# VHH binders against Protein disulfide-isomerase A5 (PDIA5), part 2

Target 1, 129 residues: Protein disulfide-isomerase A5 (PDIA5), of Homo sapiens (Human) (q14554r378to506)
Amino acid sequence: WMQNPEAPPPPEPTWEEQQTSVLHLVGDNFRETLKKKKHTLVMFYAPWCPHCKKVIPHFTATADAFKDDRKIACAAVDCVKDKNQDLCQQEAVKGYPTFHYYHYGKFAEKYDSDRTELGFTNYIRALRE

## First folded at step 1 (VHH)

Design b1 (framework vhh_gocatamig_d2)
Fold by ESMFold2-Fast, scan of step 1:
Structure b1 (fold): chain B 129 residues (1-129), chain A 119 residues (1-119)
Amino acid sequence: as target 1 above (129 residues)
Amino acid sequence: EVQLVESGGGLVQPGGSLTLSCAASGFTFSSYALAWYRQAPGKKRELVAGITSGGSTVYMDSVKGRFTISRDNAKNSVYLQMNSLRAEDTAVYYCAAYDWETGSEYDYWGQGTLVTVSS
């Protein structure tokens, strides 16, 4: 359990190293990329956060489900990377994970619903209808 | 009542060192992750360092190798050892606590301690 220390597991590929439909964004390309998509759900995260680790498979499955929809993107920003610090500050990220919805690059709302593939998918589908 | 109280801030010359302390009360400290954030004048808060309940650590790239975060569960305290300080490290430093089981946002924040790095 998390409250009891155990030997660390062997190294696994980082989320960014996995071949998925999630768009991994950095400060330099965040604004430009989001403007090109009608709907983008962004996950701001820290790799060490257990809540982030739990949601990553669900968020990845959601991104993969919408991979052929040119109007939709699921994106992620690693807020621990130095080059992303200004971005995460500008977007008022106070903890991890944080989920924001952007419409053509403009912040529209914070997503606070179920952190499952079903929850994310239902949210995105509602935006399209 | 939950409290996080920071201490150890002050004026230091470039290249100097400081140790920040955060004393916690009112919650089960050992089950929480703790983090240090900072906010420079006119800027938003940024994560500097974090430590999990199990002791795993994370650092902002610009402080890796210079700063070390540690915790002492017997004293309900978390520390930030800051070495090779630079003018750009000048900020108010905040302690934050995050419940591994529930929170996406930090559950608790301290009031902050000012660190000024100048010649």
Scores: ipSAE 0.000, ipTM 0.166, lowest interface PAE 13.6, mean pLDDT 82

Design b10 (framework vhh_gocatamig_d2)
Fold by ESMFold2-Fast, scan of step 1:
Structure b10 (fold): chain B 129 residues (1-129), chain A 123 residues (1-123)
Amino acid sequence: as target 1 above (129 residues)
Amino acid sequence: EVQLVESGGGLVQPGGSLTLSCAASGFTFSNYALAWYRQAPGKKRELVAGIYSGGDTVYMDSVKGRFTISRDNAKNSVYLQMNSLRAEDTAVYYCAADLTEIYSPGWSEYDYWGQGTLVTVSS
């Protein structure tokens, strides 16, 4: 099985292993964490998805921009992990990436706008205090 | 017009090997990520392995070191080499293509699924 003359590339740090302000959530802590924040934008993703890969730096920059705001979080859920598959199904995630806005842990709407730092930031800033 | 056709499933004893193949048509294969999922009776469908358009791969922890995903862009095919099979690997295996557009939310997760191929690991 391991007869490959070309070695795989060195493993890249996963998004979860990077030092960012993104809250990486799992099924066990998802609801509890979201209830503690007035506004949470959640990115549901698969690490192998190229569209997810392109958005990750924009979403990360957005999370970092709001890191000092106690009422706001940018969170991510890896739907590939075994322990997260119930969560992603319950949240009706039908493709990657999917973006949901939650208000005090309650689903409010899907984010359908531009997947750039500017788009995410404008969306979050427009949310009512 | 998009089609994914799996093959290679079957009955194998614990410790055995199988190679699954997925032939794709109806889209520009080299531009998209492909994945293998599996679903056991009474369980939810789970991602087993994925391969990016650029060749990078991801694996579920329980199959790392045992399974290898690969692609052949000239043949529009993706493969899953499964070694050291365990009873817990018994499932229907599905090939999936991620054709989600960059500026649209994923409103459907892999509308492009194959029919599935059954893998049974049992004595």
Scores: ipSAE 0.000, ipTM 0.116, lowest interface PAE 17.0, mean pLDDT 80

Design b11 (framework vhh_gocatamig_d2)
Fold by ESMFold2-Fast, scan of step 1:
Structure b11 (fold): chain B 129 residues (1-129), chain A 120 residues (1-120)
Amino acid sequence: as target 1 above (129 residues)
Amino acid sequence: EVQLVESGGGLVQPGGSLTLSCAASGFIFSDYALAWYRQAPGKKRELVAGITTGGSTVYMDSVKGRFTISRDNAKNSVYLQMNSLRAEDTAVYYCARQGFSKVVAATDYWGQGTLVTVSS
């Protein structure tokens, strides 16, 4: 069958295309990358999720604020991509967005506070102490 | 109370076609994204195809162009049309309700599964 009756809407520019300080990770490089950083806050997301779209500017601003700190990273994983499905299931992602904090690649806790630049920034600053 | 009931599985020859159906009840069908997953022996359960409330679709790379997912909100049903079937498509296929309307993401309810066997 050549027919696709439910064509997707045209994609908006991807977060990855914005050239920010956010580390966009995939299943192949996730664990290796996280082990190299003392503190990583990871956003698991879906590009079409309205809640994700609202948070992306805040999370991006947070990443840019910490770009000069070698011990800190803000990373993102697109869980809608086929190649990331296993990763997102292994990390127990139950919905989007989901935020996890990793310490030298080890899962430490889920971030459930304010999804704003101020909230993320305050959280990360506390980790440095 | 939430139920997902699959039908249409069976034995089919390589190159053949099969249509899977999933009848849903116990929730407002039009409010949820739905998906088909499959699991072959020794493999993890993987997303095959999904459809949002707005009609956006996603497909696993190996089935793109061969499989088509669709939904009928009036009949509370989601379908998977499978064409050009291969031996590698042999698996138990599961209908799944997603926890979101706009994204095929976190599954909150599973059907019982239906076996698809592709062999000569």
Scores: ipSAE 0.000, ipTM 0.092, lowest interface PAE 19.5, mean pLDDT 85

Design b12 (framework vhh_gocatamig_d2)
Fold by ESMFold2-Fast, scan of step 1:
Structure b12 (fold): chain B 129 residues (1-129), chain A 123 residues (1-123)
Amino acid sequence: as target 1 above (129 residues)
Amino acid sequence: EVQLVESGGGLVQPGGSLTLSCAASGFTFSSYDLAWYRQAPGKKRELVAGIWSGGSTVYMDSVKGRFTISRDNAKNSVYLQMNSLRAEDTAVYYCAKDSYEYTPGDYYGMDVWGQGTLVTVSS
């Protein structure tokens, strides 16, 4: 006698499906969204990348910390999506994760410090000092 | 009451230098980000340089290495040092103060503007 196999557990929600303060952007809304924010830190990522998975909770916590500041955003772009490949090439993304700081939509610099909530929040707070 | 007043504009020859000054009043100067914008005839107003309350700076690519923005919190002033001036730098230059709130339709959320100072680069 065989029991009916239990249904597999539902897949874990993607970062985009989680209810967070991170702005998930695509090629068609990237430029317009960034120009409306004084300071945006953008994480370019690939869902398959283990280093990206490690950083996601830290970056999410940073976005949540600044959710009430309308001039600050933490945004993410999934560079594996076909529609985002041109954007990630234009932004010179060579590996994942890559972090860029934009001032009113203009690329200012790469963020290459600690990939922790503390590192990200200290960086953004310094921009506001 | 909140005011920004630019000065230092004028006629200068190509390759010359000019320093613009912006005097601020009516707000806690050290707490706000300031920027220089410019507008040439028939063109949109564009960001030239910005300086944060913490001292970090940003520049338009065509002016990097030639222009330097600075601030003096004790004097409530922001400056734009312009070196190696080119004919294409000819414009009215505006000093602007950032707000802490984004307003749609504003120039990148700037809430106070000066009257502008004309810079003409010609021989």
Scores: ipSAE 0.000, ipTM 0.193, lowest interface PAE 12.1, mean pLDDT 83

Design b2 (framework vhh_gocatamig_d2)
Fold by ESMFold2-Fast, scan of step 1:
Structure b2 (fold): chain B 129 residues (1-129), chain A 122 residues (1-122)
Amino acid sequence: as target 1 above (129 residues)
Amino acid sequence: EVQLVESGGGLVQPGGSLTLSCAASGSIFSIYDLAWYRQAPGKKRELVAGISSGGDTVYMDSVKGRFTISRDNAKNSVYLQMNSLRAEDTAVYYCARVYESPTYGWDEYDYWGQGTLVTVSS
């Protein structure tokens, strides 16, 4: 009997392709998007970085927790993409992951605390009204 | 969770002085643009004084020379020193974070407290 082999599964979706509340930004829309948001926590990352991979589910859960708060955004920038290299250099990204807080698009501080959903959530709660 | 908590209100006689304090929670206080607003009965809220993250100040005309706004980033606090108080200064005073929005300008604001009542009466 003739069996058709099962087609290989589609490649796993990239973080950018996943349906989450994380705003995936690129150099072309970074500054415009951040200016429209009162508080944005940005994760600068590389998809291949093991430390980034470990943090992604925590950061995603944080973004989803604040999805209904119009004043809060969690955003991510892939610094390996050619068109994002200038942005990541201008934002002084020296390693991955790097987390920056922006207030209406203005850089305010580097987040350098716990890289867990609890850590991110506690930080963001301190920023909102 | 980020809160601005007003204090220092009370009953004072005309010509008296009072200092209002506003204490904030959060590690990023130094980047806030902050303002004092007031609302008298039957009136809308009005800007009294503002101070930017860089220390620039603005005042409404009727309080200029009488009121002074200041900030202490180490204490996460903003203050309104009120001198030569008049009956028309009677109002609930609110501390607010303001922002320079690309669309709306610096006078757009958030209220985070219940305010502090200032009554100027004999």
Scores: ipSAE 0.000, ipTM 0.125, lowest interface PAE 16.5, mean pLDDT 81

Design b3 (framework vhh_gocatamig_d2)
Fold by ESMFold2-Fast, scan of step 1:
Structure b3 (fold): chain B 129 residues (1-129), chain A 120 residues (1-120)
Amino acid sequence: as target 1 above (129 residues)
Amino acid sequence: EVQLVESGGGLVQPGGSLTLSCAASGFTFSDYDLAWYRQAPGKKRELVAGIYSGGSTVYMDSVKGRFTISRDNAKNSVYLQMNSLRAEDTAVYYCATGPYEDVSGYFDYWGQGTLVTVSS
């Protein structure tokens, strides 16, 4: 049989594979992780979603800005993964991206403001006061 | 149409100072948040400082106490005063505005950027 000696190029790193301050969560660790943080902003997303792709750099920059704040976390959940489907259904995610704010693991509100680093940062700064 | 024009970049020695200016047009300036971002070669674009329509400010931890963002609503301008500059501050600095009500996202309005080089 025919052998092709040229390997395909390696796939682009997924958001989860990038070294950032975003906490990538799955169903198994979601509740446990959120309980340990006073304030967590969670982005529920699908990797194929164009609106998600546009916001990812802004959300990542926000997470990096708060990396040294023990009380703050920016987290993400990939709702396309089979193991996360139950979590995303339980959290009432009906579209992508969806942003929820949790206070010590308890859902407090949906974030519907600007999907920019400034918008996210403004929101989180306001929570600290 | 929204336009942002940066100026004030240049070459300075460590410990020096620069003031960046951003002249804005095409929107009701006083109603909008404005921000300074920077991007160094090989790094992601990062928020340096933001100033909200209400006058409140936000700063990246590594620049807090050294940089000051301000706005002049009468002149439709935002400024970044940079003191005690370090080699790590070397980057292209961009002015950006939001909330522009773009259904595809936000901060669709960026300036062309101004280069700041901190070198001996």
Scores: ipSAE 0.000, ipTM 0.091, lowest interface PAE 16.8, mean pLDDT 81

Design b4 (framework vhh_gocatamig_d2)
Fold by ESMFold2-Fast, scan of step 1:
Structure b4 (fold): chain B 129 residues (1-129), chain A 121 residues (1-121)
Amino acid sequence: as target 1 above (129 residues)
Amino acid sequence: EVQLVESGGGLVQPGGSLTLSCAASGRTFSSYALAWYRQAPGKKRELVAGISTGGSTVYMDSVKGRFTISRDNAKNSVYLQMNSLRAEDTAVYYCAAGSEDYVTWSEYDYWGQGTLVTVSS
């Protein structure tokens, strides 16, 4: 680690670069990964979106709360990446953030409740195990 | 709800045979995909064989032609017939059950306690 006062600070780590329990998925692995989990709540997002930025810490905290439950996953898809555009279109993502619940990889419903850690955790706990 | 109990492990000489059995409690056994995993001391758990509800099978390369997985839904049981056993087959063997929606057979809902197989002279 070296300091250079004339250089700009390094860029902030992206959500995908952070060490969290959120499962970051791409078009190539989305379907196969979701089939392995009984319950997955997926956040479709754009990194530049202000509403997404407000939700990220809440969704991350939710993922961390369920990290030891092998039947539950909290996953995220960056819809701005070229390789994910087809996936986000196929999943009918009309805006950001969008939250979908999948049961063993099958789309079950859209999550439209509170975008807070409490809202997400209450929703996941209400799912039949 | 499903409980899995393995049996049939033991000590056998190289070149010998063993049949492992896994009995399940529960009323929906026929709807589960079933697998046998093994773990040797100091090594990670690995998939040995899997069988779908329709009878399609998958095997680890080193056991193809030597091991056979089968299921009997009437007896709520899955079996692993092990022939031509080698020292490298020594491990604790685990039965697993899960949804057929699992693409890679690596994420299972139910696991047994394990049964020890030792291949030695």
Scores: ipSAE 0.000, ipTM 0.079, lowest interface PAE 21.1, mean pLDDT 80

Design b5 (framework vhh_gocatamig_d2)
Fold by ESMFold2-Fast, scan of step 1:
Structure b5 (fold): chain B 129 residues (1-129), chain A 120 residues (1-120)
Amino acid sequence: as target 1 above (129 residues)
Amino acid sequence: EVQLVESGGGLVQPGGSLTLSCAASGFTVSSYYLAWYRQAPGKKRELVAGITSGGDTVYMDSVKGRFTISRDNAKNSVYLQMNSLRAEDTAVYYCARDTYYYDSSGFDYWGQGTLVTVSS
């Protein structure tokens, strides 16, 4: 009944496979999706990054809090995927996690405040004036 | 039981090349995320390059175009080819095994490290 520590654990749902309000974006749909939303906070991440793993529940809770707001989106980009490599380079992602705020698809600023649900929600609320 | 053994470190001149090897035992490298980290004196360990079980690769910005991570499943080994070496690349290099399955506890196994000195 002891797990074999040398074998990988049973597959768990990836963040993308979890049914949340986070918009999981790829290079092909990133710019078109962002243009349709007044405010988008984007988390650029790597699934293997421990710092990213800690933030994911907070970011997911934030996305769920704003799910009914048509002007707001919380989006995520997995920078490890081949399809997203060019996008993450173009957006000047130097480490994980990185948070960018976009206004109608235009980069406005980096988010460098608390990586908590409270921090993210306060930031987004302030964007509404 | 799980072991990662690095080799290939040494003294090299700026602009030179070096290949690091990581021999794994007790598990199959193709089933895990494997990475090279480095640590200079007084600094935290930083990720240099990684390769996922699916073969996707990740590099820190300062080594892109100079370093290449690869895997040989038949030899159960991971390699780091380092070209155009700079003084700033001087560090102890560690091979590491991790799992990136979300919402599960990872297993961090580290090799003993191999010293790379880039000096004229």
Scores: ipSAE 0.000, ipTM 0.114, lowest interface PAE 18.4, mean pLDDT 82

Design b6 (framework vhh_gocatamig_d2)
Fold by ESMFold2-Fast, scan of step 1:
Structure b6 (fold): chain B 129 residues (1-129), chain A 121 residues (1-121)
Amino acid sequence: as target 1 above (129 residues)
Amino acid sequence: EVQLVESGGGLVQPGGSLTLSCAASGFTFSEYDLAWYRQAPGKKRELVAGISYSGSTVYMDSVKGRFTISRDNAKNSVYLQMNSLRAEDTAVYYCAKLEDSPYWGSDFDYWGQGTLVTVSS
């Protein structure tokens, strides 16, 4: 009875594989991409993290709400990927999720408020005033 | 109250294998996610592998296919099987209890003492 008669379920799409307005960044393009946007809120995450999984729909909804604003971006970095580990260490990411605000690619502050679409949206709107 | 005790580190030649063990106490083991981190001399700690309470696993890209994380809820233990070891795998390996916290890996109360793995000829 070595055989499994059931077909394996198809793997769930990763956040990066989903069609969203979130900018998925890697170490190679992180700094150049952030320099092109006046305001970027970056979520550093691990795909297996329960806190991250709860926040992803809220952060995605926020990104989608600002998709038509050329001055604003919501970006994400998967800190589990080998190619991103140096970036996450350089950005002093101590846990997941971590949220940083960058102004024209320069680190300005850590976001430590509500991890909801409302919280993120209110924060970003305040930056534009 | 929470304690994590790592073991199984040692000196091994390139291409060799080691199994690391972490014995846990002070919490309901089956309800929590666990992870292995490592820290090379002069470097920051990095996530190597994680396993959820439901058995889902994740690995850093450089260890995929070489390392396997597993858990035994009856023994309150988590393991890291390391195959095809390389010089760059040399580090102190740490076991961590993952909280439903925004700052995973920053709470030292839930980190073990570490076990040293040295890969050299």
Scores: ipSAE 0.000, ipTM 0.172, lowest interface PAE 15.4, mean pLDDT 82

Design b7 (framework vhh_gocatamig_d2)
Fold by ESMFold2-Fast, scan of step 1:
Structure b7 (fold): chain B 129 residues (1-129), chain A 121 residues (1-121)
Amino acid sequence: as target 1 above (129 residues)
Amino acid sequence: EVQLVESGGGLVQPGGSLTLSCAASGFTFDYYALAWYRQAPGKKRELVAGITSGGSTVYMDSVKGRFTISRDNAKNSVYLQMNSLRAEDTAVYYCAVEYTSEFGTTYEDYWGQGTLVTVSS
C-alpha cells in the first residue's frame, strides 16, 4: 500500500522492554501482586504522554534504588492497553501520570508531590518504620 | 492510541495552492513512514505521496513536480504542499501510517479522518 523505498528503523524499546526493577502490571495480575508487598507505589501512564515520558527515568531510578527491599515495589500500568482499561477505570485514573500508594494491595492515597527520584524516594522512605 | 488528524483543506481556484498538515500521536513518529492518500468522487483511495523515516519521498505520477511531502519530527507532523491545483485534484485527503505494535511482528494501518480539498473555477 505505502511505497517506501527505505525500511523504517526498528521502534524504540518500550518501558516494559527495558531492563529495570519496575514491576509492569496488567489487569490480570495487579491485585494479586500488590497483596504480596507491604508498600507499592504505582504509576498509571500512557506511552504517548509527554509528562509520563519525563517521569519514567525518575520512577525507574526509584525502583532500582529499592530493588533489594523485599517489602517495597514500584509498579507501572499502561492504561492505553485494552487489557488495562477496566483496571484504570476501577482505580479512578483520570489523567496521566497518576500515582497511587497501596498498602498490602489496599489503596491508601494518591501521591501528588515532586515527580523526581528524590521526591519518590523520600516518600517511600517515610512509609518505612 | 494511534491518532492522525488532518487539517488545511478548503476551496481553491484552479492554479491555486494549499498546504495540508497531519498531526500524529500515539507512536514513535521518527521511526515510521507516513503517506498522503486521496479519494476522489466515485474513485477508490489512491496513494498521492509518501515519506520515509529518513526523508526519502515517492509521488504519484500525476502530482510529480506539483506536490511536495515533508515531515517535521519535532512537531510529529507531516505536510503536503499542493501547487498548481487542478479540478482533478478535488478529493478527501487522508494521512496514513503503517504501525507495528510488536516490533516487526505485525503491522497495522492507521488513517486520519480526512480533509476535503475542492478545486473549482
Scores: ipSAE 0.000, ipTM 0.072, lowest interface PAE 20.5, mean pLDDT 81

Design b8 (framework vhh_gocatamig_d2)
Fold by ESMFold2-Fast, scan of step 1:
Structure b8 (fold): chain B 129 residues (1-129), chain A 122 residues (1-122)
Amino acid sequence: as target 1 above (129 residues)
Amino acid sequence: EVQLVESGGGLVQPGGSLTLSCAASGSTFSIYALAWYRQAPGKKRELVAGIDSGGSTVYMDSVKGRFTISRDNAKNSVYLQMNSLRAEDTAVYYCARFDIEGYSSSWEFDYWGQGTLVTVSS
C-alpha cells in the first residue's frame, strides 16, 4: 500500500522556545535573577489567554529594544505551570496578563498602562526619576 | 542640532483647557516616536501620552478621555490637547523624541524640550 500521508505542519514554538531577549523565569530563580537588575518589568501570563497572546509580540519587541542595557530586563512568568503557581500567588497575580515593575528585586508598582511596545518602552525609559 | 521647543503652558482654572505644542528642528520628524511627560514638585517624571510614526497612541490612565496627543509631520510638531483640567494636572510638561538609531546605557532620552509649566488653580 502506497499510503504516505503528509505530516501535519509542526506546532508553532512556545514563547519560551523562541530566540528573544525576554528572560523566562520560574519560581526557583525569580528572586535571585531580579536582584541582579536595577529595573525589571515582569509579565505574568497564561499561554492560553487571548489577551496575553496579543501582548506577547509587543512585550518581546520591548525586551529586544533594551537587550544591550545592562540595567534593564523584561521578564516573563508562565503562571499555569505547576512550579510557578506559588510564585504567582505570592506576587498577588489576580488575572492575565499582569505587569509588575521591580527595583533591584523589590516590587515597586503595577504597570496598568497601554500593552504596546510604545507603552512599555516609554514606561521603562521614565524609570530614571 | 536637534531641538524641541514647547509652548502653550499657563495658568487655568479647574475644568479649563490648554493645548501644548512641541516643535522639532534639525531632524527627519515623520519616522520618530514622540511623547509628553510631566513632573510635579517632589514627584517622579511620568509619561502622559505618546504617539508613534504610524499614529498609534498611548495615555496614562488618569488622563484617558481628557487629553489627546496628535502630530503634524509637515510642521514637525506634536500637540497635547488637555481638556477638563484638574489641580492634579499641575506640572512642568516636557516633550521628548526617541531616536531609532541606537540605545543609551544611561537611560537618557534622545532629546528633551525645555519644559512648559501648567498650573491648574482657582
Scores: ipSAE 0.000, ipTM 0.109, lowest interface PAE 19.3, mean pLDDT 80

Design b9 (framework vhh_gocatamig_d2)
Fold by ESMFold2-Fast, scan of step 1:
Structure b9 (fold): chain B 129 residues (1-129), chain A 119 residues (1-119)
Amino acid sequence: as target 1 above (129 residues)
Amino acid sequence: EVQLVESGGGLVQPGGSLTLSCAASGFTFSSYWLAWYRQAPGKKRELVAGISSGGSTVYMDSVKGRFTISRDNAKNSVYLQMNSLRAEDTAVYYCTADEYYGSGSYDYWGQGTLVTVSS
């Protein structure tokens, strides 16, 4: 049976299960979602990666800071999920975390600066057209 | 100084097997994410297999069930066991190590080892 009275406590909620402003994307909706946003910073990650776990609070805070801006999105893709492996290969994700900036769904550059809320927010605020 | 030295490449017939090794020095190997990439002529470099510090693995779809990545922290080495090799697996294979620590990613690459699958 699925229920067991001696079972350990349930695991902590996954990043996807947390109520945040981060857009959790999958292969099926990635390209269509990005085309609708002028600026999207995407974090490609693996849930088991300790470095990803350290960055998640900073990236989440950044997403929450821009939640009211219709032109800006912070998105995440779990590259360990089977359904996302083709997407992560197509986007040339070589390790975790990897950060890409997309302009109206088109890849523009890899983000390799400070992995803090200040670093991410300063980067996004500097985006001009 | 970080150094990655690949070995094990060579000529093998279709359906054969080959083991690639990568020996690392100059960093705390056990804490790094390690991966094998490959690049065929005229194609982009692509991730073949990766392994985390905790031993979790990822694989390119076309190699699942045929290739196995493993690591030996005591020997500072990462391996790629390649079985049921196909002509399409012909490429230069690269070992890489990444440490993400707040201020950017550090991609360390070896010089590559050539794998040729041909009769």
Scores: ipSAE 0.000, ipTM 0.133, lowest interface PAE 16.0, mean pLDDT 81

Design c1 (framework vhh_7sr4_2)
Fold by ESMFold2-Fast, scan of step 1:
Structure c1 (fold): chain B 129 residues (1-129), chain A 119 residues (1-119)
Amino acid sequence: as target 1 above (129 residues)
Amino acid sequence: EVKLVESGGGLVQPGGSLRLSCAASGFTFSSYAMGWYRQTPGKQRDLVADITSGGSTKYGDSVKGRFTISRDNTKNTVYLQMNSLKPEDTAVYYCAAEVDYWSGDYDYWGQGTQVTVSS
């Protein structure tokens, strides 16, 4: 669809505005949501961060790969939003992106391996058993 | 208290359309997956369509291309748009919410709404 050609192009949609299987969480629903999922890999990010921008397509593809698995979720938290700053401080987020694995809502470990779809997928599959 | 209330069922001729609605209350709707299932007498329920909290959709093979599931998080409502209806789509349609993923055993169901496709 072509817009008015004299107008600047619209800003690209935010990650939260994209229709994906990533669960975009905020401070007021984070704990309740994670408690309902056996395995959740959470990406803490900032929209302006170049490293985050590079990872987003890989993390999104991972979430989409597990979309039909009721035991698995890939979630994201925007740490720049005012309402999420307390959460990101409480979860000890020191930089972006930061990846944490939660088991039934309980923090289990930080993910520090490859920031690729293959890396994330292999990690999640290893958690199955 | 979790409550799901379906509406929009009825009698329609083959080739016709219906839109089902499911109004949800008692949980954080935007954080949970929602689905539509159907049941014919003497058979187990089967998946018609589901939609994740992030908006990703899945459809049963018999309804792909004809039915569309959608959600409105501001109204706590999930919809099923049914086009090109066939006699074999006749069933009781149930709205479901997956509010407990700990065991995978507990789902909340609506009361069901009858859809009848007949000349």
Scores: ipSAE 0.000, ipTM 0.095, lowest interface PAE 18.5, mean pLDDT 83

